# Ledger of designs, part 8: VH-VL binders against Ras guanine nucleotide exchange factor D (gefD)

Target 1, 231 residues: Ras guanine nucleotide exchange factor D (gefD), of Dictyostelium discoideum (Social amoeba) (q8is19r433to663)
Amino acid sequence: GSNIIAQQITIIDNEMLMAIPPSQFLHKSFSKESKSPQFHDMVSKFNEWARWTSSEILSKEKLVERVVTLSFFIDLAKSCVELGNYNAANAIVGGLNHSSISRLKLTWERLSTKVTQDYDRLLSLFDLSMNYKNYRDEIKSTKAKIIPYLGLFPKDLIAIEEGNDNFTNNNLINTEKFRLLYQTIKKIQSYQQPLFTFKTSEPIKQYLKNISNGLSEEKDFHSISHKLEPR

## First folded at step 12 (VH-VL; from u02 with heavy chain Y103E)

Design v06
Fold by ESMFold2 at other seeds, look of step 13:
Structure v06 (fold): chain C 231 residues (1-231), chain A 118 residues (1-118), chain B 112 residues (1-112)
Amino acid sequence: as target 1 above (231 residues)
Amino acid sequence: QVQLVQSGAEVKKPGASVKVSCKASGYSFTRYGINWVRQAPGQGLEWMGWISTYSGNTFYAQKVQGRVTMTADTSTSTAYMDLRSLRSDDTAVYYCARDRWYEGMDVWGQGTTVTVSS
Amino acid sequence: DIVMTQTPLSLSVTPGQPASISCKSSQSLVYSDGNTYLYWYLQKPGQPPQLLIYKVSNRFSGVPDRFSGSGSGTDFTLKISRVEAEDVGIYYCMQETQLPYTFGQGTKVEIK
């Protein structure tokens, strides 16, 4: 089931999260891969989770198989949320929201009511409104270990650096700016903790580490999607 | 501080309609959907339907399909259940309950008594 | 629709003694994601229902550890290790594995 695969995804994502040293968030280092290789490894895997989602759905020529696969990925994103892996959940939701997937009307209308509800709940959680307010409220209220959506930390750090001067109007060091930067770094370090260790399934883990092999590229999604469901 | 506060009791004749309100406070209204559950006098709980406060999408129980409309107003953080063509067996207490996803219905309104009598 | 059947429909318990309520579903509540969407609610006299247990065995926040849920597939049990006066009311099992959501008939728990 999807909870077993979500566990393996979470093991993989947590290994990458644990490997990111705080220096990769300093001085906008995350803007250059040479200065932030572990950060970029996790970003690359995030994009791979999204591409995997879209590619697997598009690989199913038969409608019934495509509906089962779409349902599976919605359930997988939900399972990731249940485990506190918001990073992978958001990546999968991104793959489900891809224009080449969202246009598959025949496939989407065949979803069960339960899966349709769950997709709605995923969209509400990761909605962009008010700077990801629903997501930020979600992670603030939980006391369990989580893997946060990584993409918000660069956004927050850039906003602090560009929205605050290094010196006050009195030509003193703006300690509030540097306090905000420190608090953000401290926050990501608070997430860099051991997870409850799920039993590793080495075959599944190796499959998931190597999923980029054989996936369709995003440039091909549009063509494949229109062949599957012409409009 | 999370609360669901419902509108007051209603007395209706058969064939009329009723609209029950459910005002949410203490959380982001669009984050969680709303279930409607009713309880006839001396009877158990019966799920009536669900509404997404995010998208407005709805699912209704078959017994009330075609007679019920559930809506949500994000500007007032209020969900509504409109039940039409009332019958005497619609006499019940109607509850709204917050959909906390896989954790279930974690917050319930106080209930709204609807009495359908000649 | 999934029919949920509770037994007993009522029980009287001496204070401090255990109580056990069974719930059976007409079909498996195991969903393809590996979860079992079985819930327990308590409706105290004059109050709306309140959540006790979600997904078979997880206590909702603030629920005392004298409440425990167990079971699998189609057979589920709620246990109260030591019944207290505030535990009186009607207990409902409920499933969310598929729509429509369905409740059991309820089990009234009283203190004798």
Scores: ipSAE 0.830, ipTM 0.925, lowest interface PAE 0.8, mean pLDDT 91
Fold by ESMFold2, look of step 13:
Structure v06 (fold): chain C 231 residues (1-231), chain A 118 residues (1-118), chain B 112 residues (1-112)
Amino acid sequence: as target 1 above (231 residues)
Amino acid sequence: QVQLVQSGAEVKKPGASVKVSCKASGYSFTRYGINWVRQAPGQGLEWMGWISTYSGNTFYAQKVQGRVTMTADTSTSTAYMDLRSLRSDDTAVYYCARDRWYEGMDVWGQGTTVTVSS
Amino acid sequence: DIVMTQTPLSLSVTPGQPASISCKSSQSLVYSDGNTYLYWYLQKPGQPPQLLIYKVSNRFSGVPDRFSGSGSGTDFTLKISRVEAEDVGIYYCMQETQLPYTFGQGTKVEIK
């Protein structure tokens, strides 16, 4: 079921989160892969989770199988949220929101009411409104483990860097800027916690680590989608 | 302080309609949907429907399908349940309850008594 | 629709003694994601319902540890290890495995 797969995704994402040294968030190092390889590994895997979601749905020629697969990924994103893995949940939602997927009217209309409710709840959670207010409120929860959506931290750090001068008008170091940067990095580090709750399933973990080897190219998604459901 | 505050008691004639309000405070209104649950005098709980405060999508229980409209006004953080063509067996306390997703209905309004009688 | 059947419908308990409430569903409550969406609510006299247990066995925040839920498939139990005066009220099981959501008929718990 999707809860077991969500556990393995969470193990993988946590390993990558734990591997990121704080230096990769300093001096906009995250802008260059050579200066932030562990950060970019996790970003790459985020994109891979999204592409996996879209590719698997598009691989199902038969409508019934496509509906089952769409339902599975919605349930998987929910299971990730339950585990506190908002990074993978948001990636999967991104794959579901891909234009090649969202256009599949025949598939979407066949979802059960429960799955339809759950997708609505996922969209509300990751809604962009008011600087991701719903998501930012969610991660203040008391869950024992949180893997945050990593992509918001560069945006926050860039806003601090570009919105504040390094020096005051009288040539003193702007300590408020560096306090803000430090607080953001310390928040990231607070999420870098060991994970002991889930047992590793080595076959599933290896499959998930190597999923990029079997995915359709994103450039082909629109063409495949049109063949499956014209118009 | 998370709370749901409902409108006051209503007395209606058969065939009329009633609109119950449910004002949310203390949280992001669009984050969680709203369930409506009713309880006839001396009876158990009956789910009536659910509304997404994010999208406005609704699902209704079969028994009230066609007679109920649930809406949400994000500008006032208020959900509404409009029940039409009232019958005496619609006499009940009507509750709104916050949809906390997999954790269930975690916050309930105080209830609105609707009495349908001649 | 999934029918939820509670037994007993009424329970009189000596203070400090345990209580046990059974809830049976007409269909399995195991959902395809591997979860079982079975909930317990308490409605104290003159109050709206309050959540006690979600997904079979998880206590909601602030619920005392004398409340425990168990079960699988179609057969579920709520146990109160030591009934206190504040536990008086009507207990409902409820399922969210499929719409429409459905409640049991309720179990009234009273102090003897």
Scores: ipSAE 0.838, ipTM 0.929, lowest interface PAE 0.7, mean pLDDT 91

## First folded at step 13 (VH-VL; from v06 with heavy chain N57R)

Design w03
Fold by ESMFold2, look of step 14:
Structure w03 (fold): chain C 231 residues (1-231), chain A 118 residues (1-118), chain B 112 residues (1-112)
Amino acid sequence: as target 1 above (231 residues)
Amino acid sequence: QVQLVQSGAEVKKPGASVKVSCKASGYSFTRYGINWVRQAPGQGLEWMGWISTYSGRTFYAQKVQGRVTMTADTSTSTAYMDLRSLRSDDTAVYYCARDRWYEGMDVWGQGTTVTVSS
Amino acid sequence: DIVMTQTPLSLSVTPGQPASISCKSSQSLVYSDGNTYLYWYLQKPGQPPQLLIYKVSNRFSGVPDRFSGSGSGTDFTLKISRVEAEDVGIYYCMQETQLPYTFGQGTKVEIK
């Protein structure tokens, strides 16, 4: 079921999160793959989760199977949220939002009302309005171990670096800038905690680690989508 | 603190309409949807419908479909339930409740008494 | 629609004694994701309902540990290990496995 798959995704994402040294967040190192290889491994996997979502839905020629697959991925994103894996949940939502998927009107209209509600709730959570306010409020209120959406930390760190001078108008060190940077890096490190709850299923984990093998390329998604549901 | 504050009691004639408001505070209004639940005098709870405060999407209970409209105004953080063609068996206390997703309805308004009498 | 049936509809309890409320659904509440969307609410006199238990057995934040939920499939139980005066009110089970959401008839709990 989707909660078993979500557990393995969360193991994979947490291993990548724990492997990122703090130096990859300093001096905008995350903008250069050669200076931030572990950070980019996790970003690459985020994009693989999204592409996997879109590709699996598009691989189903029969409408009934496509509806079941779309429903499964919405349930999977929800299961990731329940486990505190906001990174994978947001990636899956991104795959569901891909223009080649959102245009599949025959498929979307056949979802159950419960699945339709859940998709709406996922969109609300990851809405970008007011600097991801809903998402930021969500992670602030939780007491449990989470895997945060990794893509927001570069945005936050760039904003601090570019929005604050190193020196005040009185030519003194701007200690507030460095406090903000330190607090952001400390927050990232606070999420780098081991998982103790989930048992690894090695066959499922290896499948998920290698999902890019055999997926349709994103450049082909639009063509496949039009063959499935012509306009 | 998280609160849902509803509009005051209403007395209506059969055939009229009523619009109940539910003002949210203490959280991001678009994060969580709103359920509407009613309770006739001396009776149990009856779910009437749900609205997404994010998209405006609604689902209504079959018993009230065609007579109910639920809306949300994000600029005022207020949800509304408009019930038309009122009948005496619509006399009830109407509650709004926050949709906390898989955790259920975690915060409820104080209730709005609607009395339909000739 | 899923019909939710509570037993008993009324319960008088000696203070400090346990109480048990049964809820039966007309069909399984197990959803395809593996979760069971069964909830318990308490409506104290003159108050709106309040959430006690979500997804069968999880206590909502701030709910005392004398409240516990259990069950599976179609048969569910709310147990109060030691009833206190503030536990008086009407208890409702409710399902969110499918729309429309449906409540049981309620169980009124009173102190003898």
Scores: ipSAE 0.841, ipTM 0.930, lowest interface PAE 0.7, mean pLDDT 91
Fold by ESMFold2 at other seeds, look of step 14:
Structure w03 (fold): chain C 231 residues (1-231), chain A 118 residues (1-118), chain B 112 residues (1-112)
Amino acid sequence: as target 1 above (231 residues)
Amino acid sequence: QVQLVQSGAEVKKPGASVKVSCKASGYSFTRYGINWVRQAPGQGLEWMGWISTYSGRTFYAQKVQGRVTMTADTSTSTAYMDLRSLRSDDTAVYYCARDRWYEGMDVWGQGTTVTVSS
Amino acid sequence: DIVMTQTPLSLSVTPGQPASISCKSSQSLVYSDGNTYLYWYLQKPGQPPQLLIYKVSNRFSGVPDRFSGSGSGTDFTLKISRVEAEDVGIYYCMQETQLPYTFGQGTKVEIK
């Protein structure tokens, strides 16, 4: 079931997380792909998880199959949360929230009550309000391994860079700014730990690494969605 | 400290309604939903319904469907259960309990005794 | 609705001896995500229920390791390896595999 797929997604995401050197977070290097190729590989895979989610749901022409597929991806996001992979969980939730998916009222209305509850809980977890308060509280949890939502670190690092002068009012080096930057990078490094808890399934892993092959392109999502459920 | 504090005991006549409050503290109220569970005197536990404190979505047990309304006020971190058209067999202790997702109902209120008598 | 049936309904135990409570469901509690949503609660005299075990066998935080849960499908067991005076109360199994959530009838555990 979804636990096996979530484990392989987590192996893939952790390999990419482990590969990011700390220099790619310095001097806003993450803003330029040429200066941060490993960071951007993980961002690209995040977007691929989201696109995969949307594309698979839209590929199901029969309502019953589409409901089963929607249910599977909600369960998959939950399984990722249970494993501490918040990056993939948020990507999948992003794919579920895509306007071409969220508009599929016939499909959403047929979800079981349990799946509907779980989706509500996922939305609560990744809610934007109060600077992602629910998510930030969640990752302070006692889970042994966390793969954090990667997209939040550039926001935090930019806020430190632009919210603090390099020099104090007395023309001395602002060591507090550089302490804040260092602490954020150390936090990222604390997540860069090997996984020893999951067995690799090479067939599943290769499928997941090559998942964008044969998927509908995002530019086509709107037209496919309206064909499936006309407004 | 995570805590759920409920409103005080109520005595009602058949046909009346009751509204029980459940004030949450010590956590982000919208992060976790609220279950309502009741226990008639000398009886076991009966689930009444669930509310998302995030979206306001509700699911009710069929036995109370049409007579119950569950609400949540995020500004006061308070959940409410409103039970209408009371019968004598609605006499029970009513509990609110935090929905900790796959971990179950991890925090319970102290209970609110509702007595329905003529 | 899933019916949860507990046996025995009452249990009198000598302090320090084991206790075992059975819970059977009217249909499988295995969900399509691979989880089994079976829970155990203890209601001590005059108190609200408290969570002991979630998802069959996971002890909730602060629950002593003398409590263990096991089982699969429709058949589940709560064991107390050495019953202590503080363990007195009514034990309930409960399922969250589907709505409505349903409880067993309860098992009253007393010290002889």
Scores: ipSAE 0.831, ipTM 0.923, lowest interface PAE 0.8, mean pLDDT 91

## First folded at step 14 (VH-VL; from w03 with heavy chain S55T)

Design x02
Fold by ESMFold2, look of step 14:
Structure x02 (fold): chain C 231 residues (1-231), chain A 118 residues (1-118), chain B 112 residues (1-112)
Amino acid sequence: as target 1 above (231 residues)
Amino acid sequence: QVQLVQSGAEVKKPGASVKVSCKASGYSFTRYGINWVRQAPGQGLEWMGWISTYTGRTFYAQKVQGRVTMTADTSTSTAYMDLRSLRSDDTAVYYCARDRWYEGMDVWGQGTTVTVSS
Amino acid sequence: DIVMTQTPLSLSVTPGQPASISCKSSQSLVYSDGNTYLYWYLQKPGQPPQLLIYKVSNRFSGVPDRFSGSGSGTDFTLKISRVEAEDVGIYYCMQETQLPYTFGQGTKVEIK
């Protein structure tokens, strides 16, 4: 089931999260891969989760198989949310929302009502409006171990860097800016905790680590999508 | 504090319609959907339908399909249930309940009594 | 539609004694994600329903530990280890494995 796959995804994402030194978030180091290789490894895997989602759905030429695959990825994203892996869940939702996927009306209309509800619930959680308010409220209210959506930290850190001068009007160091940066780094570190809940399945983990092998390239998605369901 | 506050009691004639409101407070309205559940006098609970407050998508119980419209107004954080072509067996207390996803219906409104009589 | 059947429909309990309510579904409530979407609600006199147990055995926040849920597949039980006066009301099981959501008939629990 999707819970077993979600557990292995969560192990992989947590390993990458724990490997990121805090220095990779300082001085906009995340803007250069050479200064932030572990951060970029996790960003790359996020994009890989999204591309995997889209590519697998598009690989199913038969409608019934495509519906089963779409249903599986919605259930997988839900399972990731249940485990506290918001990073992978958001990546999968991103793959579901790709224009080449969202346009597949024959496939989407064949989903069960329960899967359709779950998709809407995922959309509401990861809604971009109000600076991801629903997502931010969700992670603020939980005390359980989570893997946060990594992509919001650069956004927040850039906002602090660009919204605050390094020096005050009196040419003193702007302590408030550095306090804000420190609080963000401290928050990231609070998520860097080991997992004690899940047992590793090495065959599944190895498959998931090498998932980009054999996936369709994103540049081909639109062509494949239109062949599957012409307008 | 999370609350769902419903509109007041209604008395209607058969063939009329009723629109019950459910105003949410204390949370982001678009985060969670809304279920509508009714309870006839002396009877158990009956699910009527669900609305996504984010997408506006609805699913209705077969028994009320064609007679019910559920809507959500994000600007006022208010969900509505409009039941048309009322019959005497629609007499019930109507509840809205927050859809907390896999955790169930965690917050309920106080209920709105709808009485259908000639 | 999944039919939910509760037994007993009425239960009179001496304060401090245990109570047990059975709920049976007409088909398995196990969903393809591995979860079982079986819930318990309590409706106290003059109040809306309140959530007690979600997904078979998880107590909702603020629910006393004298409430416990168990079961699998089609057969589920709510237990109250020591019934108190505030536990009086009608208990409903409910499923969310598929739409339409369906409730059991209710079990009225009273204090002797």
Scores: ipSAE 0.851, ipTM 0.935, lowest interface PAE 0.6, mean pLDDT 92
Fold by ESMFold2 at other seeds, look of step 14:
Structure x02 (fold): chain C 231 residues (1-231), chain A 118 residues (1-118), chain B 112 residues (1-112)
Amino acid sequence: as target 1 above (231 residues)
Amino acid sequence: QVQLVQSGAEVKKPGASVKVSCKASGYSFTRYGINWVRQAPGQGLEWMGWISTYTGRTFYAQKVQGRVTMTADTSTSTAYMDLRSLRSDDTAVYYCARDRWYEGMDVWGQGTTVTVSS
Amino acid sequence: DIVMTQTPLSLSVTPGQPASISCKSSQSLVYSDGNTYLYWYLQKPGQPPQLLIYKVSNRFSGVPDRFSGSGSGTDFTLKISRVEAEDVGIYYCMQETQLPYTFGQGTKVEIK
């Protein structure tokens, strides 16, 4: 079931998280791929999780198969949240929210009530309003090992860099700015912990590492979507 | 301090309507949905429905389908349950409970007694 | 609808002794995600219900370790290893595997 797949996704995401040295978050290095290769590997995989979600749903020509696939990805995102993998969960939700997917009215209306509830719960968790308040409250309250949504840290670091001067009006070092930067980087490092809770399934892990090989390109999503469910 | 505080007791005649409020505090109201559960005198618990406080989507138990409307007002962090065409067998204590997703109903309101009698 | 059946409906226990409550569902509570959505609630006299156990065997935060849940498929058990005076009340099992959510009839636990 989706719990087993979510475990393997979490192993893959944690390996990438563990590999990112702190220097890739300094001096806006994350803005340049050549200065932040491990960071960008994880960003690339995030985008692959999202594209995988959309592409798999669009690959199902029969309505009943498409409904089963949509249901699976909602359950998968939930399983990722249960494991503390908010990065993959948010990626999958992003794929579900793609305009080519959200427009599939026949597919969405055929979901079970439980799956529909779970989708609404995922939407509320990853709501971007008030600076991701629901997500930030979620990760603050949990004591368990998590894999956070990676994309939020560059946003926070850029805001600190651009919202604060390096020196005060009296030409003294602005120590509050550098304290904020340090706190954010230390928070990232606190998530870089090994996993000891589930076993690797090598066949599943290899499939998940190679998912981009068979996916439809995003540029094709709208045409496929309209053929599946014309207006 | 996470809390759900409900409106006070109601006495109604058959055929009337009742609207029970459930005010949330201590957490982000849109983060978690709300279940409504009732308990007739001396009887067990009966689920009535669920609302997403984020999307406004509702699902109702078949027994009350067509007679119940659940709403959520994000500006006041308050959920409402409106039950119409009341019958004597609607006499119960009505609870709101926070939907903590796969962890279940983790926080409950104090209950609202609704008495339907002629 | 999934029917939840509890046994016994009433239980008198000598303080400090174990108690066991059974809950049976009319169909499997295993969901397609691999989870089993079986819950236990306690309603103490004059209080709203409170969550004890979620997903068969997980104790909710602040619940003493003398409470344990077990079971699979359609057969579930709540155990109290040493019943205390504060444990009196009505225990309900409940499922969230599908809507409508359904509760067992309740098991009243009393001290002899």
Scores: ipSAE 0.858, ipTM 0.940, lowest interface PAE 0.6, mean pLDDT 91

